Miniprotein binders against b1l550. Designs and how they scored, part 213

Target 1, 279 residues: b1l550
Amino acid sequence: MRLPEELLERARDIHSEAPSHRIKLDRVGSFGLKVPVEFKGFLLLAEADVWVSLPEGRRGVDLSRQVEAIYELSNPPKDPFSLCREAAISLLEKLNYADSSGVSIRFDAPLQDGESLKYYGVEISSIASDEIINKIRVEILGMTACPCTAELIRAYKSSEIAATHTQRSLGILEVSTKAEHPDPDKLASIIERAMSSPLRTYTKRPDEGGLVIRSLSNARLAEDVVREMIHLFLEEFGHLPEDTHILAAVRSMESVHMHDIYAERSFSLDEIRKEISSH
Below, E stands for the ipSAE of ESMFold2; O stands for the ipSAE of OpenDDE; V2 stands for 0.75 times the mean of E and O plus 0.25 times the DockQ between their complexes.

## First folded at step 15 (miniprotein)

Design v19R
Fold by ESMFold2-Fast, scan of step 15:
Structure v19R (fold): chain B 279 residues (1-279), chain A 89 residues (1-89)
Amino acid sequence: as target 1 above (279 residues)
Amino acid sequence: SEFTVEAEINGVRIRIEVRVDGKEIRITVTIEKDGRRIRFMYVITSPEKLEKYLEEIERIIRMFGVDPEEVKRLIEEARRLAEEILERL
């Protein structure tokens, strides 16, 4: 039974009332929404969060308008980047008391891997106020091989190919920009090229051997991978606004340790160019 | 201002600025309505991206309750400017 709409005339407008304490809230919204998106020919189920700022004089947010904003824009399914940007602006237009709005969308992105597919993590956001800031975070697993152990074993045995430990390493690139979101496939490619070798969804034994040999011949520290990711990023995305902020990081799941190794660098395009040109 | 398209439609002020930046075209959109201003931008690296982002800009402007036909004219003017620039790169 749906309650009579006449009750709405008599009910208090709770959301518009003064709050218990006059405190501004930064993010109030609907989190964990499931939305279909179209990504490079694939129909995917993504997870979305939508939010707005809440002024100190207002008790609550109209949550139904938040859900309406993203669902109106997601039917038919569209690319998650356009959806993210459009929904953030729509929220700000629909909820006039808010100073800012935001949308975050996360999904696993398919990537062609020989005759199969592999997947990498994508999280994007758009935050709207007097300007729009777009953020993308890409995470993909690759393989690294330890150059230190390789060198020690080479010295000990004088062998052409040094044995060393290999491990899965998680590469991370996060970009925050006033321009549109960078292409995640290009970010994933940068991460994979910086690693000792990429990982595969499916390999037969000869292909697996080749992957291991590639990794061993291209041994890299986590620090090496981060520096290479930054170098490759500047080659591909140097055209972005100078105030674009980047985080490049690697978490190496060390096969010879009970703990991980982590390396990172955050920077703006303006900052890193000055650093490179001075040295 | 030579690369700017401006309109006021139903009390909504729209400014689309098209600028050359190196090998790319930058499109900046500013929308003002009821005392609120929103600005966003795109970096255009190909004709395919130009078409995609002009369509997105059109959808965004339409969310502000403006006449769809007037928005379409504004977008067509911006397209002409951007295409002319792309042909020269």
Scores: ipSAE 0.779, ipTM 0.917, lowest interface PAE 0.9, mean pLDDT 86

Design v19T
Fold by ESMFold2-Fast, scan of step 15:
Structure v19T (fold): chain B 279 residues (1-279), chain A 89 residues (1-89)
Amino acid sequence: as target 1 above (279 residues)
Amino acid sequence: SEFTVEAEINGVRIRIEVTVDGKEIRITVTIEKDGRRIRFMYVITSPEKLEKYLEEIERIIRMFGVDPEEVKRLIEEARRLAEEILERL
């Protein structure tokens, strides 16, 4: 049912009215929108949240205008990073009462893995006010092998390749920057290279043996992985603005424990360079 | 080195700054309209990224009701300056 449009001439504009209480709201928006995005040749279904700040003197946000803004920009599908940045700016332009806007987009990213695909998690955001801050979080599973148990077994058996426990570990890189979002494939690559070995979607028995041997020959503590991730990040993304903030973390799902091991470090590029230079 | 392209079209002020930091080109865009100022930037590490982000900048500026022909001229000047810098790196 569609009511006559001439009724809009007589109806109160509820959203523009003063609220019952003069209280600012930080985020008012449309959450859990399904949007198609184009990512490196793939058409993916992503989930998006869009929001704006609401001033104390205004009762409501035009939610239909928010949905229109992101869908106008997502048809035809485009890369999620451009969509995120453009939608955040568009929201501020379309909703002139807002002091800030934000867009968050999340999806599982395909990554070529031999002749198959594997997937890693991506969540991005763009928050616009007087400037734009872009954030990306990448999570990917890899394998770690315990160097402590490896050393004990090597001492016990004098083996060329020490036996040790291996486990899946989740690597996390989060970057917040005034520059464009970093390439998530490069972030995923950094995480995988810092691990004892990457994980595979599919392996044949000889390939599986090789992956295990790689992991055993490259045993690393969660602490080692975080430090290596930071080192590799600085090599790849040291060109970002000095006030760029990074979180590097690893959660190791220890096969010999009922609990996980977790290691993390948060830093700005300015802070970490001063720290490394002082050593 | 630093190069700047500025325009004011239909009350919208646009400033595009192209600067060099090490081996990278930085493009900073400032848009002012109706008392609101927005500033955003890109770090260009390749010619492919330059083209991609200039296209994005063009789409963003067009959202502010700027004449498409004037936006295209502004972007072409920024491209020329950035390409000149890239040739020297």
Scores: ipSAE 0.773, ipTM 0.919, lowest interface PAE 1.0, mean pLDDT 86

Design v1D
Fold by ESMFold2-Fast, scan of step 15:
Structure v1D (fold): chain B 279 residues (1-279), chain A 89 residues (1-89)
Amino acid sequence: as target 1 above (279 residues)
Amino acid sequence: DEFTVEAEINGVRIRIEVEVDGKEIRITVTIEKDGRRIRFMYVITSPEKLEKYLEEIERIIRMFGVDPEEVKRLIEEARRLAEEILERL
């Protein structure tokens, strides 16, 4: 039942009223919205959060305008990166009292895997104020093989086969930049190339053997994977603004331990170039 | 090399800066309306990216109540400058 719009004449404008306490809020918005997006030829269901800053003198935010902003821009479905950037700017234009706005979009991205598809995680955001800061986080599973155990087995003179343990490792690349979001497929590719081997959705017996041999021939510590990810990132994305901030990380689900191994490095492009060129 | 395209349309001030940086083109857009300023940028590494982001810039500028026909002219000028630069890289 839709109530008569004439009731709005008597209703107080609660959102524009003074709050009980004059305290600024950093993020007020609609979280967990489901929006369709078009990603590289696929129609996907993404999850979105939209928010704005709320000044100390205003009681509430026009939540319906936030939902309208993102839904208007998502019909027809468009790529999530443009949607993210455009929606953040739209929110500032529609909600003049806000000093900043933000949009976050999360989805599982399909990636070609032989005759099938595999999926990796993507989370992006755009935060708009006097400028826009775009952030992307890509997570993808790969395989690592332990070089320490490989070396010990090779040193063991009764062994006829080089052997080591292998495990799933989660690679993470997060980029924050004033430029547009980097291509997530390229970020996922960097992560997979830094690993001992990528993982597959469909494994035939010969393919399984190939992946294992590839991993064993390319054994890497979590620390090695992070360093390689950084190296490959600089080759692909070194053109980004010098104040671009990157997080590279690996979480290795060690098959011989009850716990995981984790390695990470955060840096700006300016910082890492000075470090690499020194020593 | 740095080129600027400026316009004031329906009370909205728009500045598009096209700058060469190595082998890339940097496009910076500044929009000012009703005392609010917003600046955003793109790094163009291919003709395909140029076309995609010029279309996005056009959609964004239109959000500010700018005349669509005048926005198209502004975008076309920016495209011409960027394409001229890309051909020289």
Scores: ipSAE 0.773, ipTM 0.923, lowest interface PAE 1.0, mean pLDDT 86

Design v1M
Fold by ESMFold2-Fast, scan of step 15:
Parts: sequence; C-alpha cells; structure tokens
Structure v1M (fold): chain B 279 residues (1-279), chain A 89 residues (1-89)
Amino acid sequence: as target 1 above (279 residues)
Amino acid sequence: MEFTVEAEINGVRIRIEVEVDGKEIRITVTIEKDGRRIRFMYVITSPEKLEKYLEEIERIIRMFGVDPEEVKRLIEEARRLAEEILERL
C-alpha cells in the first residue's frame, strides 16, 4: 500500500541528520545485487556490490540512488568492465556528499575449449575518488605434476618414463591499475600456460592419456608456476603504468598430502623491473 | 608526442590528453564539476581498443550533463589526434 505523499512533509529526513557519533564510514552500500552483463557474446547473471564513503556529519546514505545508478547502466546488459568503471563514476556524480565510490562485479567466465566450454572465476572492481583504481582477480584450475617425486622414481627404477603424482592447482592473478581492466581471457591464458597442463571440461580416454603425459613431461613446483606466471604477465602486460600492482599465486591441492602447498608473490611493475635488471 | 583537447561547457571542464609512451597511446581524461575532479586513463594497444574506449569516454562525459553534440565533437577531435599518432608509429 502506497502511503500519502503529504507524510513526507512531516517525516524527518533521517539520512541528512547528524549521527550519534561523528565517525566517517569507508563503505556504505547495496551488496549482493543481481545484474545482467554481456561478456564475450554471453549473457550472464553477475553479482554486484555498490558503495560510497559516508562523511562523519551525515547519518545515512541514499541507497535507492545507488541501485538506480547501476541499474540505469546495466539495462540493456553491457560489458561488465565498462559497467564497473561507469557505475563508480556515476555514483560520485549522483551522491555529491561522498568522497569515494566503488563497484565490484563477480561472475564465472566461459572460455572456449575446443568444441566445449570451460569456465574460470572473475572478480573486478573500480574505486573512484580523485582517480580511478581498477582491480581484476582471475582464478582458474590447472594441473601440476611433482618434479621431486618424478626424479626419485626415475632414479629408483633407472627408467626414463616420468612417474609422479599430479593434482589440481588453482592459479591466481590479481591486478590493480589506474589503466582499464586487463582482459581476463589473457590472464586466464597466462595461468594455464604456466601450469604443467590445462584442465578440460570434456576428454575422451586417449585425450586424457595425452594430457597426463603432457603434465608429467612438464613437471613444475608451485614456486616454478608462480615465477612463470610473472614472466608471462610481463610479456603480455608490461605496457601498464609503473605503479600497477600484481599478485601472482598458486594453491596446489597435493594428492599425496592432507594439506595444500601455496606460493605467492606481490609486486609493482617498477619494483619487478628493477629486480630483474639487477641480475 | 602529446596532444590535449579541452572544453568547458556550463561549468563542466573536460580535458583529454593523448600521449605516446613507447609503442602505446595513453589517453587521460580529467573532468571537473562543482569543485570535484576525477581523472582516469586508458592504455591503447590497438585501433580496436581506441574506438572502444573513446565510446566509453563519451558515455562517461555525458553523465555530467554535457551537451551530447559538444561531447561528440570533443571525442572526434581526440580520435583525429590519436589516429595521427598511430600513423606515425
């Protein structure tokens, strides 16, 4: 039931009132919104969070304006990266009391795999203030094979046939930059190429055998995978601004242990270039 | 090489800087309105990306209440400068 509009004249404007405590809040917004996006020819249902900063002198945020901002830009569905950047700027324009705004969008990205599809995880954000910082995190599973056990078994049997344990490993690349979001397909490709072999959605038995042999012939430590990911990232994305920050990580779900192996490195482009050039 | 196009329309000041950095073109957009300043950038590595991000820049500027025809002119000027740079790379 719609209440009479005359009540608005007598009701207090709660959001504009002074709060009980003059404390700034960093993020106030609408979380878990469902928004349609268009990604590489697919219509996907993504999950979005939108927020703004709240100054110490204001009790609340106009949440309806936040929802309006993202929904106006998401109809018709568009590229999630453009949506993310545009919505962050729109929030600042619509909510003039905010010092900063942010948008985060999460979805599973389809990736062509021969005649089939596989998928990987994507989370992006844009945080706007005097500048815009764009962040993307890509996670994709691949296969790793242990070189230590391979060497041990080779020595034991005097065999040239590689035999070792294999496992699923999760590769992670996260990039924070003042430039536009990097292409997630290229980030996923970097991760897969750094692994012993990629994983597939569908294989026949002969193809499975080939994939396993490929992995065994390209055995890699988690540390090897992280270093290769960084190397490949620099080849593909060395054009990004010097202050771009990257996290490269691998979590190997070891088939012979009750625990996982984890390796990571975070760096800025200027930092890593100096490190490499010093050798 | 570095080129700047700028406009001020009803209190909204827009500056688009097109700059060569190595093999890439860097486009930086600054928008000033009602005492607020926002700056963002793109690194253009292909002609396809140039067209895509010029369209995004146009949509963003239009959110600030700028006349669509004036925005279109500003974007076209930026396009011409970027294409001139691409021809020289």
Scores: ipSAE 0.750, ipTM 0.918, lowest interface PAE 1.2, mean pLDDT 86

Design v20F
Fold by ESMFold2-Fast, scan of step 15:
Structure v20F (fold): chain B 279 residues (1-279), chain A 89 residues (1-89)
Amino acid sequence: as target 1 above (279 residues)
Amino acid sequence: SEFTVEAEINGVRIRIEVEFDGKEIRITVTIEKDGRRIRFMYVITSPEKLEKYLEEIERIIRMFGVDPEEVKRLIEEARRLAEEILERL
């Protein structure tokens, strides 16, 4: 049984009351919402978080208005990037006491892989205040082959393709910008091209042999992969505002060790260009 | 080149700036309502992106209680300016 709406006239407006302690909160919101999105012809189930800042003089946030904002904008399903940006702005418009709002959306993005699909991770956010900052993080697995072991084996026995260990490596590109979110397929492509070889959803034995040979003939350190990702990023996305901030990272799940290796570099476009142009 | 489209509709002040730097078009939108200002931008690298982001800008502006027909006219003017730049490429 739903309670009579007339009770709202007698109920205290708890959210508008003064809190027990006058402390500002940075993020108050609805987390783990399931939202349908349209991504490059696919209907996907995404997970979203929405939040606003809460001033020190207000006890609570109108959480129902937050959920209403994102669900109104997601019907019919639209691309998650537009949804993210629009919802962040909508939250500021709907909740006038907030100084800032934010939205993050996470999903696994399908990528055509021959006659099948493979998937990579996408997390995006938009944080709105007097301006909007858009962030995207793309994670995709690839293959790396160790050049150090390859060189030792080549010294031991002469061959065009040296034997070495291969492993799955996770490539990461994260971009924070005042411009719209970069295309995640292009970020995923950059990561895969920087690796020794991409991974496949399935292969038949001849194709699998070819993939392994490709990886072995293109052996790369985690450090090599990060540098190549940065180089390829600058070629594709050098048009972004100079204060755009990037993180490029690789986590290699070393097949010959009980532990992983990790390499990363964070930078702004202005910073990296000055560094590269210095020589 | 730089062009600006500006309107004040129902107390909402909207400014759309279209800039060209020789390679891409940059569109910056500023909305002011009830003492709050928000600014956001897009870098347009293709005609397809232009149409997509103009539609998004239109949806965003409409959130602020602006007359849909006046928003449509504002967006059409911004499109015209951006298309003039693209035609010169």
Scores: ipSAE 0.770, ipTM 0.919, lowest interface PAE 1.0, mean pLDDT 87

Design v20I
Fold by ESMFold2-Fast, scan of step 15:
Structure v20I (fold): chain B 279 residues (1-279), chain A 89 residues (1-89)
Amino acid sequence: as target 1 above (279 residues)
Amino acid sequence: SEFTVEAEINGVRIRIEVEIDGKEIRITVTIEKDGRRIRFMYVITSPEKLEKYLEEIERIIRMFGVDPEEVKRLIEEARRLAEEILERL
């Protein structure tokens, strides 16, 4: 049911009124929107959050203008990174009372895996004020093998490839930068290369055996994986601004324990280069 | 080296700075309208990235109510400067 438009003549403009308490709010917006995006030849249904800051003197945000902003930019479907940056700027332009705006978009990214597909998680954001900060978080599963148990079994049996336990490990790279979002496929590649081996969607027995042997021959601690991820990141993305901030982490779901092992390091590019060059 | 393209169109002031940063090109865009300033940047590592981000910059500037033809001229000038710098890398 659509109410008569002449009621607008008598209705109060609630959003422009003074609030009950003059308190600034940091984020007010529409959360959990579904938006189509185009990612490397795939049409995906992504989840988006959009928000703006609300000044202490204004009661509410025009939520319909927020939804309008992102949906206008998402038709036809576009690259989620451009959508994220453009929508954040559009929100500031459309909602002139706001001091800042933000957009977050998350989706599962398909990745070619031989004749099949695998996937990794992507969450991106753009926060706009007098500047724009772009953030991307990539999470992908890989395999790790325990070098401690491997060494113990090798000593016991004197074998060249020691038996040890293997487990799924979740690798995480998060980047915050004033530059455009880094390519998520490259971040996923860094994570997989740092692991003992990548995971596959489909393997036949001989290929499965090969992955296990690769993992056993390349046994790594969670700490080793994080350090290798940082090393590979610096080789690929050393061109980013010096104030770019990175989080590298791994969570190993230990097959011989009831608990997980976790290792992380956060740093700026300027900080890590000074650290490395001092040794 | 720094190259700058500036325009004021319909009360919107736009500044595009193109700089060499090591092996890469840095493009910084500043837009000022109605007392608000916003600045954002790109690090260009390939000609394909240059084209992609110039198109994005053009779409963003158009959001501010700027004449599309004037925006197109501004973007073409920025492209020329960036291509000149790319030839040096």
Scores: ipSAE 0.776, ipTM 0.918, lowest interface PAE 0.9, mean pLDDT 86

Design v20L (at its last look DockQ between E and O 0.94; V2 from the best seeds 0.81)
Fold by OpenDDE base, second read of step 16:
Structure v20L (fold): chain B 279 residues (1-279), chain A 89 residues (1-89)
Amino acid sequence: as target 1 above (279 residues)
Amino acid sequence: SEFTVEAEINGVRIRIEVELDGKEIRITVTIEKDGRRIRFMYVITSPEKLEKYLEEIERIIRMFGVDPEEVKRLIEEARRLAEEILERL
């Protein structure tokens, strides 16, 4: 049922009215939208948040226009990174009272693992104002083996390969840049390579044994993982703008403790380069 | 080497800056309309990325109500400049 358009002439535009309190809002929008995206030949249903700022003199945001903005760009489905950037800009153009906009898109990215698929978590965002800042967060699980326990076991019982506890660890790379979003597969690869071993969706028994042996031979502290992530990141993405900000983190779900071990470093590219050069 | 493509079309000012930074090309786009400025950047590391991002820039500029044929001309000029730089690398 559509109300007659003639009623629109009689109805007050509530959103354009002056608010009772003249206060700017930073973000007003629709959260938990589902938008189709094309990623590496897969059609995925991603979760999206869209928002704009609201000036002090306007009561509300035209939420329908926000939703329209992202869905217009989502048909046909396209690359989620392009969608994110384009939608953020479109929001500012369509909602001319806003001085800033933002889009966030979340999905599980497929990653080939032999004949099977594994995945990593992706959250991309674009925040638009006078400039656009693009942010990507990649999360992927790997395996770590504890070098400390391995050394204790080695000291107790001489063996070429010491037994140690292994655990699932979540590696995180978050990159904020004025450039386009970095390649998520490359970020995921950096995280996996920084761990003792990658996880596999499917393993045959010989492959499983080999995976564990590799992990044991490459035992790493959570701290080692973060440092390795940073090192590998600089090698792969050292070309990004110097003001690019990075969070490298790992959350190790320790198999011998009830709690997780967490390590992180936040840095800009210029900061970390100065730090490394000082040594 | 820095090259700039600039146009003002129906009150929309567009600037596309193509800069060589080391071994990479940076494309910075600035759009000004109705007293607002939006700036965004791409780092071009391959010919495939160049084409992809030029297409994106084209779509973005069109959102501001710029005539498609005029946008195409700007993009083609930016492409030419970027390709000339890439050929020198």
Scores: ipSAE 0.819, ipTM 0.936, lowest interface PAE 0.6, mean pLDDT 92
Fold by ESMFold2, look of step 17:
Structure v20L (fold): chain B 279 residues (1-279), chain A 89 residues (1-89)
Amino acid sequence: as target 1 above (279 residues)
Amino acid sequence: SEFTVEAEINGVRIRIEVELDGKEIRITVTIEKDGRRIRFMYVITSPEKLEKYLEEIERIIRMFGVDPEEVKRLIEEARRLAEEILERL
């Protein structure tokens, strides 16, 4: 059933009224939308949130206009990063009473893994006001090998046995910048290269052996993985604006312990450069 | 070096700044309409990215209701300036 259009002339426009309590709201929006995106030839169904600020003098947000802003841009499906940035600006243009807007998009990014696929987690956002801040968070699993246990076993067996415990570790890079979102594949690559070895969906026995040997040759503490991620990030993305903010972190699911360990560092590009140049 | 393309079209002011920052081009776009200012930027590391982001900038400016032919003119001027800077590198 569709109601007659002429009712719009008789009904109050509730959203444009002043509220009983004149209090500004920071985020009013539609959360958990499903939007189609195209990433590296894959058609994915991503999860998106859209919102705007609501001034103290306006009672409500026209939610259909918010949904319109992102869905118009997502048909046909396109690159999620462009979609995110463009939708944030579209929200401000369409909802002119707002001081700011935001869009977030979440999906699993497919990554070629031999004849199979693996994936990494991506969450992006764009927050628009008089400037636009673009944020990307990449999460990918890798393998770490404990250097302390490796050294102890080497001393015990005089190099006859090369062994240590290995475990999955979740690497995290989060970047907030005024420039466009960094390439997600490069962020994922930085994380994987900082680990002892990558994880594979499938290996044959000789390849599996090689992976294990690589991890033993690159045994690293979680702390050193974070430091390596930062080093590699600076090498790849040192061109970003100086006020770009980064969080680098590792959560290691230690195979010989009942608990995980966690290491983290956040910094801006200008902060870390001053820190490094002082040494 | 630094170059600026500016226009005002039907109450929408557009400024595209093209500058060299180290070995990369920075393109900064400022759009003003009805007293609101929106500013965003791109760091161009390759000719392929230049084309990609100029197309995105064109789509964004069109969202403000600017005549498509005027937007194309602004984008072509920005492209020309960016390509001239890339050529000097």
Scores: ipSAE 0.719, ipTM 0.910, lowest interface PAE 1.3, mean pLDDT 89
Fold by ESMFold2-Fast, scan of step 15:
Structure v20L (fold): chain B 279 residues (1-279), chain A 89 residues (1-89)
Amino acid sequence: as target 1 above (279 residues)
Amino acid sequence: SEFTVEAEINGVRIRIEVELDGKEIRITVTIEKDGRRIRFMYVITSPEKLEKYLEEIERIIRMFGVDPEEVKRLIEEARRLAEEILERL
């Protein structure tokens, strides 16, 4: 049932009232919105969060204007990166009491994998105030092979390709920048190239054997993978602003242990260049 | 090299800066309206990215109530400046 609109003129404007306590809130918004996006030729269902800051003197946020902002920009479905940036700016324009706005969009990105597709995780955000900070996090599974066990077996049996344990490892690259979001396919590619081998959604026996042999011939510690990811990132994205912040991480789901191995490094481009140039 | 396009239309002040940063072109957009200022940027590594992000900049400026014809003129001037930088690389 739709109530008569004249009731709006008689009702108190709750949102504009003073709050019970004069406390600023950092994020107030609509979370878990389902939004269609167009990503590299695919129509995908993404999940979005939209929010604004709320000043200490205002009781509430106009949530209808938040939903309007993102849905107006998502019809027809568009590139999620442009949607994210444009929606964050739109929120500040529509909600003038806010000091900042933000948008996050999450989806599983398809990646061509031989005759099939595989999927990797993407989470992006844009936070707008007097400037815009764009953030992207890419997570993709790959394979690692243990070089320590490989070396022990090689010493024991003298083999050209040593047997060792292999496991799935999750590679993570997160980038925060004043520039536009980096291409997630390039970030996924960096992660996969840093691994002992990529994983496949679909393999026949000859291809499966090939992946295992490549992994065994390219055995890497989680620490090796993180360092290689950073090296490859600098080759691809060294053009980003010097204050760009990166997190590179690997979580190895060790097949011979009940626990995982984790390695990470956070850095700015300015910081890492100075570190590398001092060696 | 550095080039700037500026306009003020119905109280909205727009500044587009096109700069050479290493081998890439940096485009910085500043919009001021009703006492609020917002700045955002793009790093252009290819002609395809230039066109894509100029279109995005155009859509964003239009959100502030700027006349579409004036926005189109600003974008065309920014494109011309970026192309001049590319021509001199």
Scores: ipSAE 0.785, ipTM 0.923, lowest interface PAE 0.9, mean pLDDT 87
ESMFold2 (binder alone), look of step 17: mean pLDDT 84; pTM 0.824
OpenDDE base, look of step 17: ipSAE 0.810; ipTM 0.933

